VH-VL binders against Probable septum site-determining protein MinC (minC). Designs and how they scored, part 1

No score or structure here was measured in a lab: all are predicted.

Target 1, 220 residues: Probable septum site-determining protein MinC (minC), of Prochlorococcus marinus subsp. pastoris (q7v2x8)
Amino acid sequence: MKLILRGIANEFIKSFSFKNFEIDQNFFDKLITKEAPAAANLITENEKINSYELAKLKLILEKHFIKLSNIYSNNRETVLSGKSLKINSTFLKIKDLENQLPLDPSYLKKDILHKGTVRSGDRISSNGDLFIIGDVNPGAIISANNNVYVWGKLFGIAFAGKNGNKNASVASLYLNPLQLRICEIVAIGPKEKPKGQHPEIAILEDNKIIIKPYFLNQNL
Below, numbering starts at 1 at the first letter of every chain, in headers, positions and changes, except where a header shows other numbers; antibody chains are not in Kabat numbers.
F, E and O are the ipSAE of ESMFold2-Fast, ESMFold2 and OpenDDE, as the mean of both directions, binder to target and target to binder. V2 is 0.75 times the mean of E and O plus 0.25 times the DockQ between their complexes.
[cut] marks letters that were taken out.
The coordinates of atoms that the task and the answers printed are left out; those that the model quotes come from them. Centres of patches stay.

## First folded at step 13 (VH-VL; from n2 with light chain N32H)

Design p3
Fold by ESMFold2, look of step 14:
Structure p3 (fold): chain C 220 residues (1-220), chain A 119 residues (1-119), chain B 112 residues (1-112)
Amino acid sequence: as target 1 above (220 residues)
Amino acid sequence: EVQLVQSGAEVKKPGSSVKVSCKASGYTFSSYIISWVRQAPGQGLEWMGEIIPYFGTAYYAQKFQGRVTITADESTSTAYMELSSLRSEDTAVYYCAREPYGSYYFDYWGQGTLVTVSS
Amino acid sequence: NFMLTQPHSVSESPGKTVTISCTRSSGSIASHYVQWYQQRPGSAPTTVIYRDNQRPSGVPDRFSGSIDSSSNSASLTISGLKTEDEADYYCQSYDSSNLDYVFGGGTKLTVL
């Protein structure tokens, strides 16, 4: 069996047999929950767990402030056992069980909205999109796994697509960076400043960073 | 500052039931586990069962399975233990005790409630 | 269930040291932490040792706990005995097979 723990310090997957989980005091001593209980998803493959056994597992988890939120199994009796305990339980074939790992949908929703100027010496890093409402001064470094949007003047260093997203972009109302990076491609900003305030977007095209006008408003 | 205050002593007839209360104060009630432990006169400590108020889950020692019910009311920060089909052997002091999550020990105890089963 | 066996009584003079044993009948004493509780006459138990060897706030450092895996036992050691230490002492551990708590039979400490 595999137990996926969320809201624990490490956000980790624990593989165990039913007996090993209940006797692994060292593992339990390392569980550090946040203000709300941690959540667990149980994934079982080819293993029948009756409602008595599952209730014992549920109790062990609850004694460590862990809610058993979901059960995924290719064994219908295990799914029925979970449903009898009012636990969200889903039958999945083996290949679909594998698709439940290592998905972390909360990771994709970790966008950052920053209000204010990013000053020299500051660094902001997003695991999603990064939105800046303000200027990015020279000596500041901003980065994102996906897109970077600067509602203001970009003078510092901006790095979009740092996890390998080649479709990432950098946009600003005044695009005058010291350096742009999209994925692994680096471009140095022009020595002369753009004249006027025109929104621009930098994208990766043919392994080159190109800058185009950026349209700010559209009716849907 | 943490206090567990239990209901008063009771005298019961064989075959009846008793319900002992345990009112918690000085901490967030749902952040801890509550256990019940009894002690017959001149005897040692015996664990009866527990409740985890946050989840509403209760679990009972095998010896008491079918005779004990443990509940909690978060609105009053009070845990209850009800023991049915009383026998003279159930004459004891009944304690509630608080347990931190993941700890498997009792950090605070109530003052105890004497239940006497006679006649 | 396993049992935790303690001596029925121990006695020692003020200022001396006593050790109260707690022997587990089956399975390893190291499988789960051992706690120690003090109970004075007419009073509820109080924790003097948890997690084998940790003292709660307010417990004097003359109380200590230890585990001896070779004898499959835990020990509570009280040094510098005081008359106020006269009490019953219980060890406790967890039975993860039955999901319940096991107490030792208790030891009456008499300070002569």
Scores: ipSAE 0.745, ipTM 0.925, lowest interface PAE 0.6, mean pLDDT 85
Fold by OpenDDE, look of step 14:
Structure p3 (fold): chain C 220 residues (1-220), chain A 119 residues (1-119), chain B 112 residues (1-112)
Amino acid sequence: as target 1 above (220 residues)
Amino acid sequence: EVQLVQSGAEVKKPGSSVKVSCKASGYTFSSYIISWVRQAPGQGLEWMGEIIPYFGTAYYAQKFQGRVTITADESTSTAYMELSSLRSEDTAVYYCAREPYGSYYFDYWGQGTLVTVSS
Amino acid sequence: NFMLTQPHSVSESPGKTVTISCTRSSGSIASHYVQWYQQRPGSAPTTVIYRDNQRPSGVPDRFSGSIDSSSNSASLTISGLKTEDEADYYCQSYDSSNLDYVFGGGTKLTVL
C-alpha cells in the first residue's frame, strides 16, 4: 500500500505493506502541525485490509494529526472496510490506481542501479533515482528524474531533476563533471580540481547549483 | 496555564454506571488527545482508553471494551469517560491526561476522580 | 504485547543518587519512547521525563532518563536526592501491536 501524506508545507509518499506497517515517528513528525491536520490518501493494490486493521491504521494516523481522507483500492473488501469506517473509499482497477498518485514525478520513482563504468558514449537515464556503482567517464551522460548517485568518479555529464524536482541532487565520491544540470540550472565543472577529495553533493540553492561536502547524516 | 479539571468524587452501586468529566483549559482542546487512566487503591496506573477530540475517534483498551465510552465535547472543551456495569474492582481514582499528537506520552494530568463502588 | 517491569521499591539517603529501572519484556525498548511519571502520596501523577530523556519545564535537572538497549531497559536517575522526591515513579511506553499504553508497576522511592 501507499500512503500519500499532504501537510501544509510538505507532501510525502510512503510505500509499504500493511503487514509491515510500523509507526515512523520521524516520518509523521514532518507533517504534524498545531493548526490543522495533514491529509492522507491510502492506495492499496491487491491487498485485503479488514475493518479492524483499517481502523487501527486510521487511529495511528489520527494520533499523528493526520486525517485518512481517501482510500483507493482494487480490493473490494478493502473498499468496504473503508466505507464501514465512514472513509471515502473508491474501488479502482489496477491501471487506474496510479492515477491517484501525486502529480509530482518524484513519487513515480523507477530507480536504476547500474554497476560498472559508464563509458564515453553511454547514456543512462532513470525515471527515479540513478545509482551508479562505478565511474562515469568523460563523454558519458547520465540523467535521472530525481537524484543521481555515483559511487565513483563523475567526469561525464550528469542531469538530475529531469522533471523539475528542485530538491534533486548529484552526489559522487569524486565530483568533477564536465557538466552538471539540476532542473533548468546548468553548471560547468572546473578545469582543475584537487585529487583525493571527499564525497560531494550538488544541490540547488537560491536557484544556483552549489557543491558541498556530502555527509550522509545530514540527509536523515 | 494548561489545566484539566475533573468532576467530583462518585459513590456508585454495583451494576450502575458512572460518567466522569474532564474540562480542559489553557490550550486549544482539539489540538491534543485525551486519555483516561485509572488507579485502584494501592495499585499502579492502568490505561483505559483515549479520545481524539478533533476527529471524534475513541479507542479503548481490550479490558474495557464494551464497558467504557469516552466522548468529547469541543464546544465546552470537555472529555467524558463513562464506565458501565460497575464492579467493586472498579473502585479507583480515574485520571484524564493530555497527550500531544505523535508523542504517545501524557504531559498534563487531571486531579483525579475517586469512584467508589460499594453495595 | 509487552510488560514493563520496575523494582517495587528503592531507598536512598538525601544527597545521594538513585536509579530506577524499567525493563521491557519483549520488543526493543528503543522502538517507542519511554516516559516517567512521579506521583506523590495523595496526588495525581506528574510527568518528569518524556521521550526517554527530555525534561518538562519545571522539572529539575536532577532528574534524568536513559535507555539501555543491551538490557532492553529504561532508567530514571535522580541525583542529589531530596525528601520531596519521595514518591511513586511509573515508567510508560506504547505497544504498537495492540495500540495500548503500557505502564510499569511503579516503584516506591523512599528517602531515608
Scores: ipSAE 0.820, ipTM 0.950, lowest interface PAE 0.5, mean pLDDT 89

## First folded at step 15 (VH-VL; from p3 with heavy chain G56D)

Design r4
Fold by ESMFold2, look of step 16:
Structure r4 (fold): chain C 220 residues (1-220), chain A 119 residues (1-119), chain B 112 residues (1-112)
Amino acid sequence: as target 1 above (220 residues)
Amino acid sequence: EVQLVQSGAEVKKPGSSVKVSCKASGYTFSSYIISWVRQAPGQGLEWMGEIIPYFDTAYYAQKFQGRVTITADESTSTAYMELSSLRSEDTAVYYCAREPYGSYYFDYWGQGTLVTVSS
Amino acid sequence: NFMLTQPHSVSESPGKTVTISCTRSSGSIASHYVQWYQQRPGSAPTTVIYRDNQRPSGVPDRFSGSIDSSSNSASLTISGLKTEDEADYYCQSYDSSNLDYVFGGGTKLTVL
């Protein structure tokens, strides 16, 4: 099973695995970090965990000023055990449990600035905004929790708002993607090339992706 | 100045209960854990249990499960320990003690409350 | 389930140095920090060492703590012994298996 630690502002701090509910020195060492954790999510797979075991984990986390905020499990008895302790507990199938795991964290930068062409087969993922100074070739995939900005030609796939931010946008000097995605909404790129040679921005309006001109004196 | 001020000495009959208070001052009450520790005459220290006021979570040593209840009142910055079904061997000085989060030690102690159980 | 064993009593003259041991019966002494409390007659305990070797504010530097992994023990050392140091001393650690606090049996320090 895995524990995901977050700070007061819900920022990701770290995650780690542990086994058998043996809360040993290795477990305590993992709780000691330079950041100040405030919350934890527990992710379990194929494990029946009773309320006594969860209560012990809850106590140790609380003694470190960490709230056990969520339990995600594919075992219904584990979910019931968590609910009996008044912990938000959600049944998820194995595939959906994998979606609860954090992507590779970028502790040095929340936003990413990338200079150069993003080539076929490359994937760049940001926990904030993503700025590309260069082209995004066919076969490349770029994604961000918030906005995607391409100072160049966008031919590949762009995914903004990947954690549910419906206000996210995708902007490019030449917006000709194979696919755009904003939050859960997907648009397949048109077969025809862009007619103008001006910057464009894609946004969500009324649960539809719309594309409009993006000029220096206009903002979203 | 951190202070933990406990309620006064009590004399109790076997089979009754006692509730000891511990009023905290000089710090933010919810920022610390409160433990209860007792000391029988001429004996060492024995941990009874704890309360984490911020989370409203109490945990008890196995020896006292079912007889002890530890609570906290944030509005008065006061912790309470109630021990029921008293026996003569429960005669002791009862201390409250403050614990910083993640530390597993007690940095301040109350003055102690003598509870005497006799017929 | 582990125990912390201390000598029942120790004595020494003023100005000299005394060491009080605290031996863990099972598991490593280094698995959790060791604390030392001083209890004068009729008084509540007070912390003289925490986290193995740290002194709270107001505790003189003649009090020191150490860990000896080879004997699986902690030690409280008091140098420049004064008559006001006469007290009972307890070591303490945490039992993460039982989520429980463990105290040593206590050591009576007599200053002759």
Scores: ipSAE 0.732, ipTM 0.902, lowest interface PAE 0.7, mean pLDDT 87
Fold by OpenDDE, look of step 16:
Structure r4 (fold): chain C 220 residues (1-220), chain A 119 residues (1-119), chain B 112 residues (1-112)
Amino acid sequence: as target 1 above (220 residues)
Amino acid sequence: EVQLVQSGAEVKKPGSSVKVSCKASGYTFSSYIISWVRQAPGQGLEWMGEIIPYFDTAYYAQKFQGRVTITADESTSTAYMELSSLRSEDTAVYYCAREPYGSYYFDYWGQGTLVTVSS
Amino acid sequence: NFMLTQPHSVSESPGKTVTISCTRSSGSIASHYVQWYQQRPGSAPTTVIYRDNQRPSGVPDRFSGSIDSSSNSASLTISGLKTEDEADYYCQSYDSSNLDYVFGGGTKLTVL
């Protein structure tokens, strides 16, 4: 099963897979806010969860000030269990489960400025430009309809032009991503990068991703 | 100053019910969890259950399942513990305690309420 | 399910150091935080250690907590023992398997 967490104060999603309901206090502590609870969505594929187990999960989350907001599953019994607990539960076919990324309207902001390190398991998406002040660690996924800017080191996965903008770009002070995607084109980052840090930009040229030094336009 | 003030001592007959209150002050009531812990004379501490006021969710230890009901009133910042079908073995001091979210420990305790069950 | 086992009683002279152990019967002691509560006669419990080794405000630094994974136990250490330290001490943890809070049996500390 997969749990997707959204911190209200944070404009990012943290996703992780688990088989049991073990508590990681350090993990949850980072999501706790004083003003409002975080939200969690549960996605299960080919897993039956009874009402008792689901209630247990619900309690654990609530003890960390996290609301179990939605359940998506291809198992009817799991969905029924969720409904019995008055949790919004939706039956989905397996092919549709993967597409159920939290469509929180809060993530549909046109432009997003994120300050801080994006860690493994974290996901940030913008319907406009995405600007990150900090590092994007391996295992992190960042995406934008238009441009992605990382004022730090980019080691995770970056997806620009998710809305089909072929002029979209990915720029970073240190560009060493695990994977780059611009529109439908995917490229794997270089395995070896020199120690010297200089800004680079990835763009589409001739339906290929090319990486080049990023020079500031003196006319700006 | 954070305070948990409990209701006064109770004397009950076997088979009856008792409801103990715990009024919280000095903090935002819905920002913490309230647990109930009892202590029989000369014995140790025993956790009975908890309520998360913000979500209005209560959970009970298996031993007390079916006999205990824990509720909270946000308007009065008061938690309640009702224990039914009282037995002599239920004679104890009952404590309410505050738990910060994600902490799994109790940082403040009520003064305790003695409940005596005798025929 | 697990239990926490404490010695029934310990005693020591003022100014000395005493250690109270809390042993977990199953699972790792490090899997969940251990807390310690002090209960003086006729009073409600108060927290003296939380999250294994953290002290609440107002608790003197004479009180310290530790975890020993090799013995699967937690320890409360009180240095510079004072008469006012005479009390019952309880360790506490959490069982995520059944969502229950687990207390030790308590240790009576007598200051000689």
Scores: ipSAE 0.812, ipTM 0.936, lowest interface PAE 0.6, mean pLDDT 90

## First folded at step 16 (VH-VL)

Design s1 (from r4 with light chain S96T)
Fold by OpenDDE, fold request of step 18:
Order: sequence, then structure tokens, then C-alpha cells
Structure s1 (fold): chain C 220 residues (1-220), chain A 119 residues (1-119), chain B 112 residues (1-112)
Amino acid sequence: as target 1 above (220 residues)
Amino acid sequence: EVQLVQSGAEVKKPGSSVKVSCKASGYTFSSYIISWVRQAPGQGLEWMGEIIPYFDTAYYAQKFQGRVTITADESTSTAYMELSSLRSEDTAVYYCAREPYGSYYFDYWGQGTLVTVSS
Amino acid sequence: NFMLTQPHSVSESPGKTVTISCTRSSGSIASHYVQWYQQRPGSAPTTVIYRDNQRPSGVPDRFSGSIDSSSNSASLTISGLKTEDEADYYCQSYDTSNLDYVFGGGTKLTVL
């Protein structure tokens, strides 16, 4: 499970994961924030939470001046439990749960260098260029105002040109994304791609995303 | 100055109900939790339940489930504790106490209300 | 569920140091913060220690709290004991299993 804390203005405060009702002082400490009151969104994947358990969580959050505002889950019982407690609860497919996750706070940086694998459920965004040294797994979402570079395998969702930069691109050593987005244009990757590994770049041409081999400029 | 002022002593018959009030002042009422703790004569402290005024959420100790009702009136900055089906064992001093959010401790206490249950 | 056990009574002379223990029956004492309350005869409790070792404003520094994981206990230590310290002292913690506030049985401190 994951809790996303937000302030009154819906600003991101913090997020953290926790095991099913592993509630202790450490958990309480994670709930501490200077922004009060706050709101929390609960995101659960393949977790069944009954109304009693959810009520306990709700109470704990409230005892920390946090309102449990939304529940997003791919488990119907969890959603029903939430509804029974009059909490806004939404059933989402796993694919859509990730969209409820906050962006990595690193998005505040103009340019971001991320080292490591971006795992399912992770969201990384940059206000400039985003460079990832590692793989972007399915279920991961990466985005940038400008260019996205994945020095690894891109299997997740990549969004370049968030601010409308039509010259934005997505490049990867192995480009096989679930979905590409450049500005307002969206392309869905094929389910099957040849196993050949070579760098590719996705760009906008005539309002279409085209993918071509990415050759380094040898004149540099 | 933070103050919790409780209602006066009560004498009740077995089977009856008692409602004790706790008026808070000196702070923003909705920014804190109010708990009720009782103490039988010569005995220790026993937590009964709490109310979170901001959310209007009450929670009770299992021992008192079904017999206790804790409420809060934000307009008057007053918390209430009602205990029904009174027994002789319910004879005690009842305290309201303020709890800061996230703290799980009581930083201010009311003066206490003696409730005597006798035939 | 757990209980907090305190000695029924402790006594010491003025100027000396006294320690009151609070032992948790199950689970780790460090799992949640422990608080201490002072209750003088005929008075409401007052907080003397919160979050294991923090003192509220107005509480003398003679009062201190500690946690001992090895004995699964919390301790209230009062140094430079004064006659005004004569009171009942209660430890308190929180049980996340049932969301209950748990108090110790209380310790009567007599200043000789």
C-alpha cells in the first residue's frame, strides 16, 4: 500500500509505502507533517482491505490531522470497504493505478539524472531533460518538459515535451515503450519488437511520432 | 491559557445515564483531540474514548463500546461524554484531556468530574 | 494487547534520586512513545514527560524519561527529590492493535 499526503492546496507533501497494517511508531512518524490539516490518498495494488482495517487506518490518519480523501485500488473489496466508510473509492486497473502516484520530487530540478532502474509504479519527471541510467520497467512513468534519455531499456511510459516543445524527443538504447507521448501526440508501442538492440529515438514529424535509429553525432 | 473546564459532580442511580461536559478554551478547539479518562476511587487511570472534533470522529475503548458516547460541539468548544447503564463500578472521577494530533499523549487535563453511582 | 506494569510504591528522601519503572508486557516498549503523568492527591493528572524523554514547559529538568529496550521498560527519573514531588505517577503508551491508550497501574511516590 502507498499513502500520498497532500496539503490543503493539493500540493504534494510526501508519499510512502507500507505493508498491510504494519502500524507502529515508524508509521506514525511518517505521517508527521508541518502542513496541517492534510489529505491522504491510499493506493493499493492487489490488496484486500476490509472495512474494519480501513476504518483503523482512517482513524490513525485522522489522529494525525490527515483526512483519508481517496482510495484507489484494483481490488473490488477494498473499494467497497472504502465506500462503506463514505470514502471516495475508485476501482482502477493496475495500469491506471500508477497515474495516481506522485511524481518524483526531483521534477523540481531543471535537469535530472536518475541512476537505477525505474520500477513499476515509479514516476519520474523533469522540468528540463530527463536522463535515466538504467531500465524503465513496465508500469513506470517517466516524463520531461524537454527530452527523455534512457540509457537502458524503455518498457514503461515516456512523456517528452510536457510544455509543448515539439522538438522534444525520447531516446533509448532499447526503445520498446508501452506508450510514448510527445506533447499532445500519443503512440502505443507494438506488443512485439525484434530482439535486436540498438539505440532509437522518437521524434515528432508532421504531428506524428516516428522512431528512427539514433546515431551519435560523430562531429562532436 | 489552555483550560479544560468540566461540569460538576453527579450522583446517579444504577441503570441511569450521565453526561459530562468539557469546555475548552485558550486554543483552537478543532486543532486538538479530546479524550476521556476515568479514575475509580483509589484506582488508576483508564482511557474511555476520544473525539476528533475536526472530523467529528469518535472512538471508544472496547470495554465501553455500546455504553459510551463522546461528542463535540465546535460552536461552543465543548466535548461531551455520556455513559449509560451506569453501575456502581462506574463511580469514578472522569477527566477530559487534550491530545495534540499525532502525539498520542495528553498535554492538558480537565479538573475532573466525580460521578457517583449509588442505590 | 499489552499491559504496563509499575511498582505500587516507591519512597526516597529529599534531595535523592528516584526511578519509577514501567514495563510493557508484550511487544517492544520502543514501538510507541511513553508518557508520564503526575497526579497529586485530590488533583487532576499533569504531564511531566512525553515522547519518552521530552519535558513540557514548566516541568523541572529534575524530571527525565528513558527507555530500556533490554528490559522492555520505560523509566521516570526524578533527581533532587522535593516534597512537592510526592504524587502518583502513571506511565502511558498506545496499543495499535486495538487503538487503545494504555496506562500503567500507577506508582505512589512518597518523599520521606
Scores: ipSAE 0.898, ipTM 0.963, lowest interface PAE 0.4, mean pLDDT 93
Fold by ESMFold2, look of step 16:
Structure s1 (fold): chain C 220 residues (1-220), chain A 119 residues (1-119), chain B 112 residues (1-112)
Amino acid sequence: as target 1 above (220 residues)
Amino acid sequence: EVQLVQSGAEVKKPGSSVKVSCKASGYTFSSYIISWVRQAPGQGLEWMGEIIPYFDTAYYAQKFQGRVTITADESTSTAYMELSSLRSEDTAVYYCAREPYGSYYFDYWGQGTLVTVSS
Amino acid sequence: NFMLTQPHSVSESPGKTVTISCTRSSGSIASHYVQWYQQRPGSAPTTVIYRDNQRPSGVPDRFSGSIDSSSNSASLTISGLKTEDEADYYCQSYDTSNLDYVFGGGTKLTVL
């Protein structure tokens, strides 16, 4: 089984067995919060766990200022044991248990608004969307976990969706980059200048980067 | 300044109950665990149980299961230990002790409360 | 449950060094940290060593703790003995299977 700490700066997985469970002080020492507990989810796969075993785990976690918030299991008796202890407990099939493994929440998904030109040799990286009011010169590199918007001319390198967002896009008033990347798909920039005097957007379609006209407030 | 101040000495008859209080001050009560440890005259230390006030979770040593109840009142920053069906062997000094989360040691102790059980 | 066994008493002269042992009856002494408490007559215990070998603030450097896996024991060593060190000393560990605190029987240190 796996214990996942959530609701803090880091998510960690600890694999253990109740018979051989030992307190790993180095694993827990930096997670103690005096004002509020860290949260933990227990994920079990093909394990029957009774309420006394879960109560022991719950107590140990509480002694480390950790709340056992959820139990996810493909074993119905384990789910009943958790419910008997007043712990949120959910039956999930094995495939759905994998979806409860941690994403890395230590990134704050924080948008960046940058006013001014991004010059050659400069790098700007956003953990959310990146908005540039100005030009991005050749030799500049801009990146975001989500979308990149350049209200100006984009000549440098742009990387959207760098942590796996396949719906990410790169848009600019003049889309003429040296390189575009969306997720893991890389395209070299167009050999020719943009044809029109309108914004363009680059998106993923069928694992290819496609460039289309972009008009603000396109909600159709 | 951290202090744990316990209620005064008690003289009890066999078969009765005693409730000892432990008032905490100088720190945030729910940020620490409170344990109860007793010491019979001329004897060593014996852990009885604990309360984790933040979670309202109490846990008892097996020897005392069914006779001991440990509670906490966060509004008064006070922990209580009640021992029922008293016997002469329960004559001891009863200590409350504070434990930091994740530490498994007691950093501050109350002054102790002598409970004497005699007919 | 396991037991922690300590010698009943130890004696030594001022300025000398003593070692108080704490032997675990079953399972490894290294399974959980060992703590040491000092209790003077008529007083509550105070911590002199935690996490095997750590001193709380205000505890003199002459107090030290160690673990010996081969004898399955912990030791409290007090060097440069002073008369104020005369006290009872208890080792303590945690039983993670029963979720219980285990104290040694105590050692009376006499500084002659």
Scores: ipSAE 0.741, ipTM 0.923, lowest interface PAE 0.5, mean pLDDT 85
Fold by ESMFold2, last read:
Structure s1 (fold): chain C 220 residues (1-220), chain A 119 residues (1-119), chain B 112 residues (1-112)
Amino acid sequence: as target 1 above (220 residues)
Amino acid sequence: EVQLVQSGAEVKKPGSSVKVSCKASGYTFSSYIISWVRQAPGQGLEWMGEIIPYFDTAYYAQKFQGRVTITADESTSTAYMELSSLRSEDTAVYYCAREPYGSYYFDYWGQGTLVTVSS
Amino acid sequence: NFMLTQPHSVSESPGKTVTISCTRSSGSIASHYVQWYQQRPGSAPTTVIYRDNQRPSGVPDRFSGSIDSSSNSASLTISGLKTEDEADYYCQSYDTSNLDYVFGGGTKLTVL
């Protein structure tokens, strides 16, 4: 599903899943003004969402000074759930749902490139890929809907595939995280201490996180 | 100067209700969230629920669902917490606390209201 | 769904450094910011640390906060300990799954 945020000066689009929804405090801090709440429109395709799930979303948005103004869905039960919460809720066929999305592709920016060390206490979340040029310290959390790439040492917590993308990966030049998560699978950081200091990549295979070397132009 | 001034101490019998007020001043009332947190004698802090006055949305901790009602009156810049079906275990100091949007912490606290539940 | 565990009490002499721990029982301590509150006897709590390591205006810089992901804990460190620091200290975080504020059990700091 897609949440379209409309402030008085700008619009943001966040794609997310109820199953893997987490509060991204840095995302919501991007709002330009707090004089009036930003408006949020929820657009869902082929998703049955009950009123409890919608009420949870509504509360979290309101805690960030965001009003859930409209729900557009091709699922009649989702529309009924929204109406039960007194939220403007409209049934639309898939074709018409696409017309509710912004026409300007810049509203769909997803990837984040971060230059510098991600310090303890920092939290960075991407709606697409997350690229870090620098180190990720132990007290930091980095997450992405898709892949996480660290051009440096990863010591903190990394969460790839946050929206349920099972094909997501975590890669770094020195993969020594406290914790890895890919989709719903969590692993304690590897105890590997390879002498070669080679890049590694973590992927999900058969519902398990596996870590393998990431080599280019190797000689065995 | 931000202030949260609560109503005075109360003594209640088991089975009755109590309503504690929290008058806000020094800021725009609807620009912040108000939470209620209690502390039994010699015990720690326990979150009870919140009100978001701008949206008139209240949400309650599961433990208090069905017994607590939190409301706000924008015209008087006052939040209220009402706890019903009082038991002796509800004897506590009740605090209101202000929460900035998106912050999930309490930046200002009321002075506290002692509610004693005894016969 | 998770708990925050603090030591019941800690003691230290004036001028020394004390560290109060706050350990999260399940899920990562870094999944949500940790806050610290000071409560002196007979008073309401006041914030001494928010967002893991930030100090509100008026809180002396001898108070600091940190996160240790390896032990899944947060820490409040008070250096140059003063008798006025004698108080109860609570850590706090948020549980998005239950929409609930979670407090630690509190730590009584005694300055002797």
Scores: ipSAE 0.727, ipTM 0.925, lowest interface PAE 0.6, mean pLDDT 84
Fold by OpenDDE, look of step 16:
Parts: sequence; structure tokens; C-alpha cells
Structure s1 (fold): chain C 220 residues (1-220), chain A 119 residues (1-119), chain B 112 residues (1-112)
Amino acid sequence: as target 1 above (220 residues)
Amino acid sequence: EVQLVQSGAEVKKPGSSVKVSCKASGYTFSSYIISWVRQAPGQGLEWMGEIIPYFDTAYYAQKFQGRVTITADESTSTAYMELSSLRSEDTAVYYCAREPYGSYYFDYWGQGTLVTVSS
Amino acid sequence: NFMLTQPHSVSESPGKTVTISCTRSSGSIASHYVQWYQQRPGSAPTTVIYRDNQRPSGVPDRFSGSIDSSSNSASLTISGLKTEDEADYYCQSYDTSNLDYVFGGGTKLTVL
């Protein structure tokens, strides 16, 4: 079971998982407001909660001035229990339950550092920036919500800006990808690449992918 | 000043019902929980149930389930406790008590109401 | 479910220190806060300690509360005992398993 707590303005406060109906009193004491109750949403996956247990949870929350506002569950009995208590209860498939979870900012900013060659058939994806120390061979696929950095040769497929970040970029010491994608824009690498090796960066400009030399700022 | 003022003493026959009132003043009624606690002569304190006026939610001890009804009227800042099917063993002083949210303790008590059940 | 056990009575002379124990039968005493109520003869209970060791306004610092996890008990200590301290004292906690408030049996304190 997971509880999502929201403030009076429906702002996200905190989410936590629990197996038992034991609530940390000290935690909830900090959430008590004088003006209006906080709101709690219960999300259950493959858990049957009867009306009695749910009533207990409801009471405990209310004793801390928290309203149990919504129940989301893939268990029909749990939903029925919620309805019997006049709580807004919705049956959702497992896939849809995940959408009810707040996006943890900590998950959105998880950068990945990978050391080694990314071989054909390999896939690496980051919810933040992706930094590769090594080569990305043809047939490899690398992706990131934000920027992709390859401290080596990029010959595979690179996808930056998975979350729609138009400022996302793909940079490498030698940029010769099979395919580049930034957000929704796709570019195919040139068939012939000059022999000169220098760092390059791919960015979006005017809704097109452009490649330019990547020079370190001498003022650093 | 916070005050809980209860209704006067009651004398009841076995099998009858009694309704005790608790009028709150000196604070916002809906910002606190009200519990009912009784004490038989020469005995200890026994919790009966509670009402959360803001949510209009009542909860009862198992021992009194089915016989006790606790309600609250926000317009008059008054809580009520009704006990039915009275027995001689129900002879006691009944107290209302205020509970702050999240505290699980009683910070203010009513003066008590003696209910005597006799044939 | 758990019970809270108190001694039936304690007595001490004025100026001395007395301690009243409250032992929990099952579960940890530290899992939920313990409160203490004072009840003088013919009067309603009043809170003297809440949340194990906190004093409400108006309660003298002679009253103190403590928790001992090793004995699974709470204690109310009254120092500098006064005649006005003669009363019944009840400990109280909360049972999350059945959502009941649990009181001890009470302790009669006599000031000699």
C-alpha cells in the first residue's frame, strides 16, 4: 500500500509505502494544519482491504486531520470497500496505477556514468544525463532524458531529450552516429565522415539537429 | 478559557436509554476531537468512544458497540453520548474530554455526569 | 491488545519523592505516548503529563514523566510531595491494533 499526501492546495507533500496500518505519529504531527485538513490518496496493488480495515485507516488519518480522499486499486474488493465508506474509489489496471504516483524528482534527475564500451545490442537509458566513458558501437542504443555525453567514439544510436527537453544535446569526442534523436527530431549521420577527430555536439536549432565543433571554454 | 460543561445527573430504569450532553466553549469546536470516558463508583477510567466533529466520524470501543451513539452538533458546539439498554453496571460518572488532533491524549475534561441505573 | 498495570496505592511523607509505575503487558511502551492524569476526590481528571514527559501549563515542575524500555514501563515522579498531591493517578496510552484508549487501573497516592 502507498499513501500520497497532499496539502490544502493539493500540492504534493509526501508519499510512503506501508504494509501495516501502523502510522508514525511523529510524522503526521508535522502535517497538521489549523485551517484545513491534508488529503491522502491510497494506492493499492494486488491488495485486498476489507471495509473494516479501511475504516480504521480512515479514522487514523482523520485523527491527524487528514482526509482520505481517494482510493486507487486494481483489486475490486478494495474498491467496493472504499465505496461502502463513501470514499471516492477507482478501479485501475496495474499499468494505470503507476500513473497515480507522483513523479519523484529524485528519479527524474538520476544521472548515469557508464565506464566501458557499449556493444552492439546493448541499451543504456538514463532519466537524467548519460555519460559514457568509452565507445558506443554500431547497434548499441543509448538514451537520456537530458544530455548524452560519450567520452569516446559514437557509432550507435543516441537519443537525448526523452522528456521533451529541447535543450538536450549529444556530445562525443568523435561523433559519427548511425542515428541521432533529440526530442521528436531525428537525424541520420553522414555516410562519409572526415578523418579528422575532434569533439562535436549535436543540438536543436530551429527544430533541426545541427552538429558543431565542441570547444571547451578557455575561461573555465 | 476552554470549558466542557455537561448535562445534569440522571436516574434511569434498567432497559431505558440516557443521553448526556457536553457543551464546549472557549475554542473552535471542529478543531478538536471529543471522547467519552466513564468511571464506575470506586473504579478506574474506561474509554467508551469518540467523535471527530469536523468529519462527523464516530468510533466506539468494542465493549459498547451497538449500545452507544456519539454525535456532535457544530451549530451549538455540543457533543452527545447516548447509551441504550441500560444496566445496573452502567451506573457511573460519565466524562467528556477534548483531544487535540494527533495527540491521543485528553487535555480538558468535563465536570462529569452521574448516571444511576436502578430498579 | 495490551493492559497497563499500576500499583493500587502508594504513600509518602510531605517533601519526599514518590514514583508511580505503569507497565505495559505487550508491545513496546515506547511505541505510543503515555499520559498521566490526576484525579482528586470528587473531581474530574486533569492532565499532569502528556507525551511521556511533557507538562501542561500550570502543572508544577515537581511532576515528571519517564519511559523505561527495559522494563516496558512508564513512570510518574512527584518530588517535593505536597498534601495537595493526594489523588488518584492514571496512566493512559493508545492501542493501534483496536484503536482503543487504554487506561491503567489507577494508583491512590496518600500523603502521610
Scores: ipSAE 0.853, ipTM 0.952, lowest interface PAE 0.5, mean pLDDT 91

